# Designs tried in a protein design chat: VHH binders against Protein farnesyltransferase/geranylgeranyltransferase type-1 subunit alpha (RAM2). Part 38

Target 1, 316 residues: Protein farnesyltransferase/geranylgeranyltransferase type-1 subunit alpha (RAM2), of Saccharomyces cerevisiae (p29703)
Amino acid sequence: MEEYDYSDVKPLPIETDLQDELCRIMYTEDYKRLMGLARALISLNELSPRALQLTAEIIDVAPAFYTIWNYRFNIVRHMMSESEDTVLYLNKELDWLDEVTLNNPKNYQIWSYRQSLLKLHPSPSFKRELPILKLMIDDDSKNYHVWSYRKWCCLFFSDFQHELAYASDLIETDIYNNSAWTHRMFYWVNAKDVISKVELADELQFIMDKIQLVPQNISPWTYLRGFQELFHDRLQWDSKVVDFATTFIGDVLSLPIGSPEDLPEIESSYALEFLAYHWGADPCTRDNAVKAYSLLAIKYDPIRKNLWHHKINNLN
Key: E = the ipSAE of ESMFold2; O = the ipSAE of OpenDDE; V2 = 0.75 times the mean of E and O plus 0.25 times the DockQ between their complexes.

## First folded at step 16 (VHH)

Design y2 (from x1 with A105E; framework vhh_4orz_3; at its last look DockQ between E and O 0.92; V2 from the best seeds 0.83)
Fold by ESMFold2, look of step 16:
Structure y2 (fold): chain B 316 residues (1-316), chain A 123 residues (1-123)
Amino acid sequence: as target 1 above (316 residues)
Amino acid sequence: EVQLVESGGGLVQAGGSLRLFCAASGFLFKIWAMAWLRQAPGKRREWVALIRSEGSTYYADSVKDRFTISRDNAKNTVSLQMNSLKPEDTAIYFCARDLTTPYDELGTEFDYWGQGTQVTVSS
C-alpha cells in the first residue's frame, strides 16, 4: 500500500535460460521491475522499510521464491533490533503473514517463515496463532501443512490444553475427519505419562459412543486400536473392548464357514478386523483370528482378500 | 499499522440509546474475535460484550438484554448498540481484539486496544 521512491536504484536484469526466456514474454513489466529492484537491493544488502515493502509485493506474486523470504527475514531481524518494542514489531509481522497465508495455504515457505518468526519472538503466543489455523482448517479440514504447523506449535509451546476439546469439536462436525482423529491421538501420545485412569475411561467411552453412532466408520476403529496399544499397561480394557466390538458382528463366529450368501450382514467389518487383530496376538484365540480373517476374505471385505489370506498365513 | 478506532460516544439521558462503532485496520479482521470493554472513573476495566469470528455473542450480566454487539467483516467494523442506558453505564468504552478461545474463561486476554470513547448517561 505504501509507495516508495526507488529512483536511486538501478534494477538488475533477471537471469534467464531459453525456457525462462519464453516464459519471460508472459511477464508483466511490473513483475520484471519488482524482480530487478529486488536483485539490486539484495546485492546492496539494503535492510530498509522500502526493501521490506518490496518483498511483500514480490511474495504476493511469487510466494514460492525462497530467496525473497530469506531476504525478508533478514530485514525483519534487522528492523526489530532497532525497534522500541520488539514484541509489537514481530506481532505486526505475524498479522501481515495471516493475510499472506489466506491466499497461500499450502506453500511450505510461509509455514517455515511462521516458525522462524516464533523462534525469534521474545514472547510468542500460541493463542495468537489459533485464528488463522482455524480459518485454514475450516476451509480444508485435511490440509497437511496446517495440521503439521499446529502440532509444531503444541510442541514448541509445550501447550496441549485445548487440543482434546478442539479435536472433539472437529469430530462432532465431521465424524469421518481422519485428520481430527489423528490429532486427537497426537494429544494422548504427548500426555500419556500424566493422565489419570478417570481420563482414560472417559476417552474409551468417547470412542465407543462415536463407534456406536456410525459403526462402519474406519477412523474411530483405527483410533481405538492405537489408543488401546498406547495405554495397555495402565488400564485393563480387554474384555470390555472385546465385548463391545463383538456386538457389531452378531454370531458370525458361531456359524459354519460357508458361501457368502449363507452369511448374515454385520454392522461393521472394521469391528471384525479389530477382533481378528486382537485374537491373533494370543495363541489361545488364534483359531478365532483365522476364522475372522476368513470371513473378511469371503464376504465382509473381499476386495482386500489377499491381505486377509496373508494375515492368516502369518498366524501359522 | 494495527488500529482500533472507536466512535459514537456522547451524552444521553437515562433510558436513552447510543450506538458505538469500532473501525479496525492492519490485520485480517474476519478471523478475530472482538470485544467491547468499559472503565468507569476509579474502577477497573471490565468486559461488556464479545463477538467471535463466526458471529457468536456473549454479554456481561449487567448489560444482557440491553446491549447488542455485531460485526461487519466487509467493512472491518464492530458495533455496540446500547439501549435502556443507566447512569451506571457511564464509562469510557474500548474496542479490543480478543484472544480468548471457546475453551477459555471469557474476557481473559486482549492484545490490541482502541483509545476509547466516552459515554455519559445523565439522570
Scores: ipSAE 0.722, ipTM 0.890, lowest interface PAE 0.8, mean pLDDT 88
Fold by OpenDDE, look of step 16:
Structure y2 (fold): chain B 316 residues (1-316), chain A 123 residues (1-123)
Amino acid sequence: as target 1 above (316 residues)
Amino acid sequence: EVQLVESGGGLVQAGGSLRLFCAASGFLFKIWAMAWLRQAPGKRREWVALIRSEGSTYYADSVKDRFTISRDNAKNTVSLQMNSLKPEDTAIYFCARDLTTPYDELGTEFDYWGQGTQVTVSS
């Protein structure tokens, strides 16, 4: 790390704001000095290499301070304009940012800053972002900020070519990875208009296969419902899908509703929910939906009994 | 600033071995796939070997079973062990950061390159 001289700069006192108040007990003299210097430089509108370095030091100790990120962005934007190679300059910034990103996985400002850099970049690359995204997701599959940023990238670059395969890989690793399922749906939502019948059939088979592995996994059932709704009218679901779901509930719908102890076990309560949802859309099959929801309330998912009763009451 | 510095090249007789090294700096090395490429005199640059961030390795058919790519994330280095060298292996060997995903064709996209190291295999 390069050392800069700040002897010509009088640090400003730290302003008392909500953020400072919350973190006051964690402030070190060094932090106060750094922030004081930053405030002074900001007031002077200094956009320089030493200012850039100062922001890095501050980010290292206080990465959540959005003012510093904004300041850094202004510095980078200015320095970029003075650079002989703007692409190289911004790529250097992104390389620096990768490490910072790794060390601050739940920091929103970092991802916002990344977006800003990509927007500024004369020749941005989605593939350049993929390694850090993969790493962060692998570390925490539920990291909302990372997923949000990845989706943003897809839209920004209008590039979805790897997202299906990527989601597949994640699901293969963890079939319960709901974020992966959600992201997979994101792909279909954005690719809906360019998808062939063959691709739809393949996807349906994929879903069915994954459900068969773990029938009592909510993610693929939710995904299946969304997938059907995306490409089909609720009233016009393929009999194949309905038959498939039916295989997981046996003959429970043909049995009288009695004591929960007298009802058989089924392979998937989510299958029953899925079917209930489908049947509820058609007045001709609404009775089946009522029965299915009743069964869910009584035996197969009594924890959500109030939801099931609500569903029944709203069947009109 | 990203730097890739190759070393280990030299003159070797046919059937001999060399080990190339690439020292990387300026980026988060452990998250990136790294590759070796080579360029023989009068020929275009060709992909030789690739190692993903998780350690999976891939080789061009011409070097398969003879070359081994490896990496040390603690040292930010990628290596290429070259055995059973042939005169046809004579080239400048380059270390590069790979941008391709597992879903892309191998050896098709790189954003940073070293200066290369000369490997000469005599008959």
Scores: ipSAE 0.870, ipTM 0.952, lowest interface PAE 0.5, mean pLDDT 94
ESMFold2 (binder alone), look of step 16: mean pLDDT 82; pTM 0.834

Design y3 (from x1 with A105S L106I; framework vhh_4orz_3; at its last look DockQ between E and O 0.74; V2 from the best seeds 0.75)
Fold by ESMFold2, look of step 16:
Structure y3 (fold): chain B 316 residues (1-316), chain A 123 residues (1-123)
Amino acid sequence: as target 1 above (316 residues)
Amino acid sequence: EVQLVESGGGLVQAGGSLRLFCAASGFLFKIWAMAWLRQAPGKRREWVALIRSEGSTYYADSVKDRFTISRDNAKNTVSLQMNSLKPEDTAIYFCARDLTTPYDSIGTEFDYWGQGTQVTVSS
């Protein structure tokens, strides 16, 4: 039910630009009325409580309509500047936005609006953001928009203090959660200039422990390769990681390449791929790389055989 | 409008029990940790109990084993069951929305407060 009287407002017809964004939406008479009122109030630059309420009603039915979000932001900015308590005003807007976020978890404009509110906020708090972020990630641990917003928060607040533990908790819950592994790398990328050798050694052990638990999980192997590349100038891990990866392929490189039926099973095709990449970088070990890629093409990952043949060709 | 409204306070004899309620509105209650705090006359406000959105509970040492915090996300309420009450428990009790992270076990930061409800324990 409407709290406000709009009888003084002459609604404006739907504009062509608005029509382009809304042509794929079936119009109702209520929708046309709301949009007509909004266009009228926007043209008047009316920044009022009734305009704020109108934007909430429109967002409820058309949350992707970016013009309404921008108009709401202008109203909020004006009304908070007139408020006796700016912090309270913006915190109430963030609380309202939590409700909208729950209903529209993949709408990027909601997260962009949230960023804009925090930039306005005279005393923003990362702690106040954590409940809605937790809810959204718990509901969909691979929601790119929510993860992107959390990363933005870390950078905006310059605060990474809980992110390694958070990534660890998510990996413990689902070791296959690539978004958690990617977020863990995000932590290290932003901490690389202050990280000690002890912390790097502990991280290698963490990676190896998780690989040992599920050797055929691509996420920690991809993470291990990226971690080594990120810290290659500060680490001398080569022998340790090669020895570790070798334990997952048995003696397959000692065998002649025959038919797939004659080759044993291995614990991880990703270990074989990792080793092939390592060995391909050095002419002294390139024969091992060629053999590893050949084995991937023949038996251990034949779906990608054209990739492996391409890798072999690049070595020559 | 965000509101936290406490109720259930009153006068009770030492050793007795009392149950406080806090009704929350104006925010997405189920995602927030909630806390009870208290302030005795002339004393600083002190944290009493905390309940996380997932149901984990934490208590100040002075009330552990005697008080139980609980929540009802369907009714947007948090409650505090107070047993074995002592005269030292006499205070105004406040419901608060808590900003405590998952890695804290005591309430440290709160952004919304109720008006408070008086609890008086006679000797």
Scores: ipSAE 0.619, ipTM 0.849, lowest interface PAE 1.3, mean pLDDT 87
Fold by OpenDDE, look of step 16:
Structure y3 (fold): chain B 316 residues (1-316), chain A 123 residues (1-123)
Amino acid sequence: as target 1 above (316 residues)
Amino acid sequence: EVQLVESGGGLVQAGGSLRLFCAASGFLFKIWAMAWLRQAPGKRREWVALIRSEGSTYYADSVKDRFTISRDNAKNTVSLQMNSLKPEDTAIYFCARDLTTPYDSIGTEFDYWGQGTQVTVSS
C-alpha cells in the first residue's frame, strides 16, 4: 500500500456517539488516529487518492462503519469523473471490493456499496459479479445479504438466464438447501409470463424427483406448493400432483383416527400437509383437510399441533 | 489494476514441448476462471483452454490430449503445458480472465488478457 502524508491534516476527535456504533474493543490508538483523519478529510470535503486509501485502511479494521463507505463512494464518484477511463476505474474498484467482500461475509454495507457502484457504472456486468457471489454462497448458503444482492442483480440486469441452472446445481449438492429452493422460486416468479407448458412439466418432474429422494424434506414441498399456486388456482391443482403427494401418506386417510400408536407410519408429513392445504380450499373436500390436519396434530407433526388446530378452525 | 503477464514462449521443434505461465495480479484470483487463447498469423484469436475456479478444465478440440491447463492459487498463476507441438500451434498465446459460467458457451467472454507470448513451432 502506498503511504500518504497527512501532516497537513489535524485529526478530529472521535464523537462519543460513534463509539456506540462499533465494538469499543476495537478502539486502538491507530483506529482513533485513522478515524480522526477521516473525519478531518470529510470536513474538508477532500476527495483524493490519499482519502481513498485512508478509507481502505479504516474499512480493513472497521468494515461496519457506514459513514466511511459513503465517503469512499463520494471519493470514487469524484475520481471516476476525472478519470480517462471510467469503466476501467470502476472495475478496479470492484476488483478491490471482491477481496473486501470475501473477508466480510456478513457485512451489509459492502453489498449496498456494490449496488451503488453498479448503478454508477457506465457498462456494468452481471457476469463480473457471479464469481464473488458464487464464492460467498458456497461459503455460507444461508447468507441473506448475498442472496439478496444476487436477486437484486437479476432484477437490475433483467437477467435470469442462469439462475435456474445455478439453483439446480446447489440443490444437487445439498437437497436441503432452502435458500436454493427459495431462489429457484424467485426465478419462476419473475419468469412466470414467459414460460411454456413444456417447461412447467419439466419443472414439476424436477420437483417430484427431488421429493422422492427425501420425502421428509420441507423445502421441496414448500416449493411445490408455491409453484402450484404460482401457475394454478388452488382449487384446480393437477390430479397428477395430488396423486403424487398421496403416494407418501398411504391409506392413512381411510383409517379411523385413534391412538397415535395405532396409526401407520407415513413417508412424509409434508405430503399430508400439502394435501390438507389443497383440500382445505374446497368445501367438497374440506373434511379430508380436517382429517389430515388432525392426523398431523396427533401423530405426524405434533410439535406444530397448535398450528394444525388453527388451520382447522380457519377452514371456511 | 489487473495485470496478466505471460511467459514461457519460444521456438520449439515439432513434437517438442513448452510450458507457458501467466502471472495474475490486481484481482481475487482464486474466484475466477482463467483461460488461454491464441492468435496465429492472419487468423482470429481462438480459445484454447479453460480452468474454472474449482479446478475443472476444458480444451479446444485442436489441443485436447496435448495441452494441459493448471493453476496455482497461492501464486496467482495459470499454466499451459503444451506437448506434441505442431507447426499449426504457432501463435501468440494470451492469458485471460474468463467471465463465462458453466452454463455459457465455453471460451466466449473475457474481460482481461495479457500482452501474449510468442510460440513458434518449426517443422
Scores: ipSAE 0.873, ipTM 0.953, lowest interface PAE 0.5, mean pLDDT 94
ESMFold2 (binder alone), look of step 16: mean pLDDT 82; pTM 0.831

Design y4 (from x1 with A35S; framework vhh_4orz_3; at its last fold request DockQ between E and O 0.91; V2 from the best seeds 0.83)
Fold by ESMFold2, look of step 17:
Structure y4 (fold): chain B 316 residues (1-316), chain A 123 residues (1-123)
Amino acid sequence: as target 1 above (316 residues)
Amino acid sequence: EVQLVESGGGLVQAGGSLRLFCAASGFLFKIWAMSWLRQAPGKRREWVALIRSEGSTYYADSVKDRFTISRDNAKNTVSLQMNSLKPEDTAIYFCARDLTTPYDALGTEFDYWGQGTQVTVSS
């Protein structure tokens, strides 16, 4: 770590009103010194190597202090414009930020700052972002901020080439990972104009294979519905998908509706929900949809009974 | 500042062994894949070996079963153990930070390089 001389700087006072000190954070003398120096340098608009180092020290102890991130960005923007190699300068800032990211995985300012750096960058690289993103997702596979940043990168770079394979790997590791399923849909939303019928058929088979492994997993059923809606002009609601979903509910639609204990168990309540949605879209099959929603309300998903009754009321 | 510093090169007789080291600093070493490459005089730089952050290793066909890449994340080092050396292994050997993903062809993109260490294999 570089050590700088600040003897020419008059620190600005930190709030000294202690009349409500029971709510006050206890400040160390080191913290007070750092913040006093930072407030002074900000007021002077000093954009220097010592100011850059000072922001790093403050981020280390107070990473949520948004004013320091904004100040650091201004310093970096100024200093990169004076650098002999702008690309190298910004890559070094991104490498520094990887360490900060590791230590502060849920701080939203870090991800906004990364975006700002990439927007400044004369030759940004998506591949340089991937190692820290992988580490963060491996640590918490449902970290909303990291997933949002990865999606932003895909759009910023116009680069989705590995996202289907990546989502597949995460689903293989944890088939219940809804963030991975959602990211997989994000891929298809952005690829829909350039894909082939073979790719669509392969994806449908992938979905059905994952449902077969764990039929009572909501994520692939929700994904299947969304996938078919996205490509409805290019996919038919063919008998293969309906026949497949029907295998998870047995003959329950052929039985008289009675009390819950008179109805058999089924392999997937989500299959029944999927079929109800499918049949509800076609006037010729609305009676099947009404019965399926009724069965969900009575036995197979009574927690959401009011939703199912609402669905029934909307069918005519 | 990012640095990759190679060492351990030298002159060795054919059939001998050398161990190369690469000391890394200035970045979060443990999350990055690292590679060794080599360049013989008048030839193009050639990828030799890759070690991923989780420890998986990959080798060019020309060095498979003779070279072993390893890493020590506590010391921020990558090593290349070279056994059964041949005259065609004579080259400057470079350590590099590797950008290739598991979904890319091996050894195709790098963003930081060392200055290299000379390995010379005699008769």
Scores: ipSAE 0.737, ipTM 0.900, lowest interface PAE 0.8, mean pLDDT 88
Fold by OpenDDE, fold request of step 19:
Structure y4 (fold): chain B 316 residues (1-316), chain A 123 residues (1-123)
Amino acid sequence: as target 1 above (316 residues)
Amino acid sequence: EVQLVESGGGLVQAGGSLRLFCAASGFLFKIWAMSWLRQAPGKRREWVALIRSEGSTYYADSVKDRFTISRDNAKNTVSLQMNSLKPEDTAIYFCARDLTTPYDALGTEFDYWGQGTQVTVSS
């Protein structure tokens, strides 16, 4: 790190009210100094290499301080305009940011900052972002900020070409990865207008296969419902799908509702929920929905019994 | 600033071996796939080998079973062990930061390159 001279800068006091709300860190003398300098430079509207370095130092100790990220962006924007190679300059910034990103996995400002840089970039690259995205997702598959950013990139670049395969790989690795399922849905939402009948059938088979592997996994059932809703009227779901779901509940719907001990075990409560949802849409099958929800409440998912009763009461 | 510096090139007789090195700096090396490419005189640059961040390796058919790509994340280096060298392997060898995903064709996109190191294989 280059050391810059700040002897010409009078540090400003830290605004404690803002600091307390935005960043809960222990105020070290070093932090006070750095922040004091930063505030001074901001007040002077200084956009310089030393200012840039200062932001890096502050981010290193207080990455959650949003004002510093904004200030850095302004510095970068200014400096790139003075650069002979703006692409190189911004790529350098992104390279720096990768390390910062890795070291601050829970920071959301970083992703906003990344978006801002890509918007500013004369020739942004989605592929350039993929390594850090992959790493972060692999580290924490539930990292909402990372997934949000990836989705943003897809939209920003209008590039979805590998997202289905990526989601598939993640699901293959962890079939319970709900984020992967959600991302897969995101793909279809954006590709729904170009899907072929063959692809539709293939996807349905994919879903069924995954459900068959682990019938008591909520993610693929939720996905299946969403997928069906995306491409079909709720009242017009293919009998194939309904029959498929039915295979996981046996003949429970033909049996009288008695005590839980008198009811058979089923392979998937989510199948029953899925069917209930479907049947609930049609007055002609609403009784089946009521029965299904009742069964869920009594035996197959009693933890959510209040939800099931609520669903029954709202069938209309 | 990203820097890739190749070394280890030289003159070797056919059937000989050579080990190339690439020292990387200026980026988070461990998250990137790295490739070796080569360019013979009068020919286009061709992809030679790839090593992913997780360590999976891929090779062009022309060098398969003769070349071995490896990496050391602690040292930010990628290496290319070249065995059973042939005159046809004569080229300037470049290391590059690889942008391709597992879903892309191998050796299709790179953003940073080294200056290259000359490898000459005599008959």
Scores: ipSAE 0.888, ipTM 0.959, lowest interface PAE 0.5, mean pLDDT 94
ESMFold2, look of step 16: ipSAE 0.735; ipTM 0.898
ESMFold2 (binder alone), look of step 16: mean pLDDT 86; pTM 0.864
OpenDDE, look of step 16: ipSAE 0.874; ipTM 0.953
ESMFold2 (binder alone), look of step 17: mean pLDDT 86; pTM 0.865
OpenDDE, look of step 17: ipSAE 0.875; ipTM 0.953
ESMFold2, fold request of step 19: ipSAE 0.695, 0.690, 0.714; ipTM 0.886, 0.884, 0.893
ESMFold2 (binder alone), fold request of step 19: mean pLDDT 86, 86, 86; pTM 0.875, 0.874, 0.875
OpenDDE, fold request of step 19: ipSAE 0.882, 0.887; ipTM 0.957, 0.958

Design y5 (from x1 with L50T; framework vhh_4orz_3; at its last look DockQ between E and O 0.82; V2 from the best seeds 0.80)
Fold by ESMFold2, look of step 16:
Structure y5 (fold): chain B 316 residues (1-316), chain A 123 residues (1-123)
Amino acid sequence: as target 1 above (316 residues)
Amino acid sequence: EVQLVESGGGLVQAGGSLRLFCAASGFLFKIWAMAWLRQAPGKRREWVATIRSEGSTYYADSVKDRFTISRDNAKNTVSLQMNSLKPEDTAIYFCARDLTTPYDALGTEFDYWGQGTQVTVSS
């Protein structure tokens, strides 16, 4: 264990106008000592091994304090230029950051710092990023910052070669994982400038297969609508998709709208919503759309009743 | 500092067994795949086995069913149990941090290495 000597440093006092509970919690005696030393070293423009260690200690107790992250970045940038192997130096910093992430799962400023390190890196590696991303997604599959960072990495490295397979694996593990479906769409939007008709047909079949497995899962229906809008105008919907969606609603459109207790069960309210959206785009089928939205309001999705009435009003 | 330190090498007779150990420090061990490689004198390094963070194991054909890779995340160690040893298994054995993903060919990319431990199998 390294010990650094600060006896040559005159700590600067911490000043604040905040006299509340949050201010009191923030200013322990250890915190005051560390911040006093840090403010002194910043004022001296000291970019040294002891300053680097001091920033690590402060991050351990106050990981949200952006000024200390910025100071650490300046120290790392300076010290890497004097390193015999810049690649190994920055890889060591990234390995340290993995440890910080484990110990501070709520600190998402680490992702901005990580981006900054990769931009400095003379030979950055997407593969080196994947283990910590997996840890964070396993811990919280809806962590918006981690998903945003993975997307940033794909764009930064221009590397999407495994992202479709990754999304497929996550959907296989949990077919309800909306983040995996969203990431799959991110792939199709960004990975290729030319997408073949065979690839699009295969993707449509993948979506239909997953809907068939669990028809009342909102994620693949939302994805299907987005996929159709991205690659086909909604006024040019494939009749195969419409026929497919119709199989999940039985014959409810051929029945009179009576009381909710007289209406049959259907396999998917999301199929009915999908079809209503399709039929609403064409004046020839607008009456079908109005009836579908009415059925959603009355029986199949009454929680969103006001939405369905609004959709009907927009059609008239 | 990142360190990978191998131990457990030695001299054994053909048909014998050895267990190699690798102690890891300086990184978050539990999230990384780990591998064993070997290098006989005058030969290129050869991938032997990989264990992924979740425990999945993979082996080169030359050692399959004779060698077993395992890990202990509580002790930050990876080990290689080598049974039915042959003279052609004679090599320096290296512990490495494996960068390959489930979608890559195994044994192709590593970023940290140990110093190695000598295994000698006599005929």
Scores: ipSAE 0.711, ipTM 0.891, lowest interface PAE 0.8, mean pLDDT 88
Fold by OpenDDE, look of step 16:
Structure y5 (fold): chain B 316 residues (1-316), chain A 123 residues (1-123)
Amino acid sequence: as target 1 above (316 residues)
Amino acid sequence: EVQLVESGGGLVQAGGSLRLFCAASGFLFKIWAMAWLRQAPGKRREWVATIRSEGSTYYADSVKDRFTISRDNAKNTVSLQMNSLKPEDTAIYFCARDLTTPYDALGTEFDYWGQGTQVTVSS
């Protein structure tokens, strides 16, 4: 990293609110100096290579400081306008940002900054973003900021071509990865109007296969429900799906409701919930829904008994 | 600034071996797929091999079972071991950052390239 001269700049004192004042004792002299210089340069509206370098140094020690990200963006925007190759310049910035992103996985400003750069970019590339996204998701499959950004990219580029396969890969690695299931649903929501019957059938088979592997996994059942609702009226679900779900509850609906000890074990309480939800939509099958929810409350998911009773009471 | 610098090229007899190296800098190397491409005289540039960030490798049919692509993330390098070389392997070999995913057609999109290294196979 090249060192710049700041002898012509008088650092400004750090102005903080009460909360920041409480944390002032945690500030290093170096941090105070850097921030003081940044404030001075901002006040001077200096948009220069040394200003850019200064923001990098500050981000390295305080990546959550929103003002510095905004300042850097202004610097980059200005310097880009003076560049002979704006694409190359912004790609360089993105390359720098990859490392910063890796080192700050929970930082929101980084992703906002990335969005801003892509909007500014004369020729942005989704594929350029994929490696860092993959890395970050692999590191933390529940990273909300990363998933949000990936979804943003899909919409920004109007490009969903890899998302289904990507979600599949994640699910194959971890069938309990709820974020992957959710993202898969995101794909269908956005692809809803351009999907063939064959593709729908294939997806249904995919869901069924995954449920069969782990029947007591909530993610694929929730996904199945959402998938059905996306493409079908609640009253008009395919008998194939209903039959499939039924295979996981045996004959429990034909048995009298007694003590929990007298009821058999079932393969999936989520199957029962799924069926209850479907049956609850039709007055002709509402009794089945009531029974299913009652069974959930009594034996198969008593932890959520209040929810099941609530669902029963709201059947109309 | 991104730099890809190839080395290891030279003159070799048919049936011989050569190992190419590419030193990368200016980007987070470990997260990127890297590729080798080549351009023979009077021909268009063609894809030779790709190694993904996780280590999976892919080869053009013309070099499969003869060439081996590998990477060292600690050194930010990608290598191409070329065995059983043929005169038709004569070309300038380029190192490139590969933007394609495992779901894309092989050898379709790259954003950074080296200057290349000359490989000449004599009959």
Scores: ipSAE 0.870, ipTM 0.951, lowest interface PAE 0.5, mean pLDDT 94
ESMFold2 (binder alone), look of step 16: mean pLDDT 84; pTM 0.856

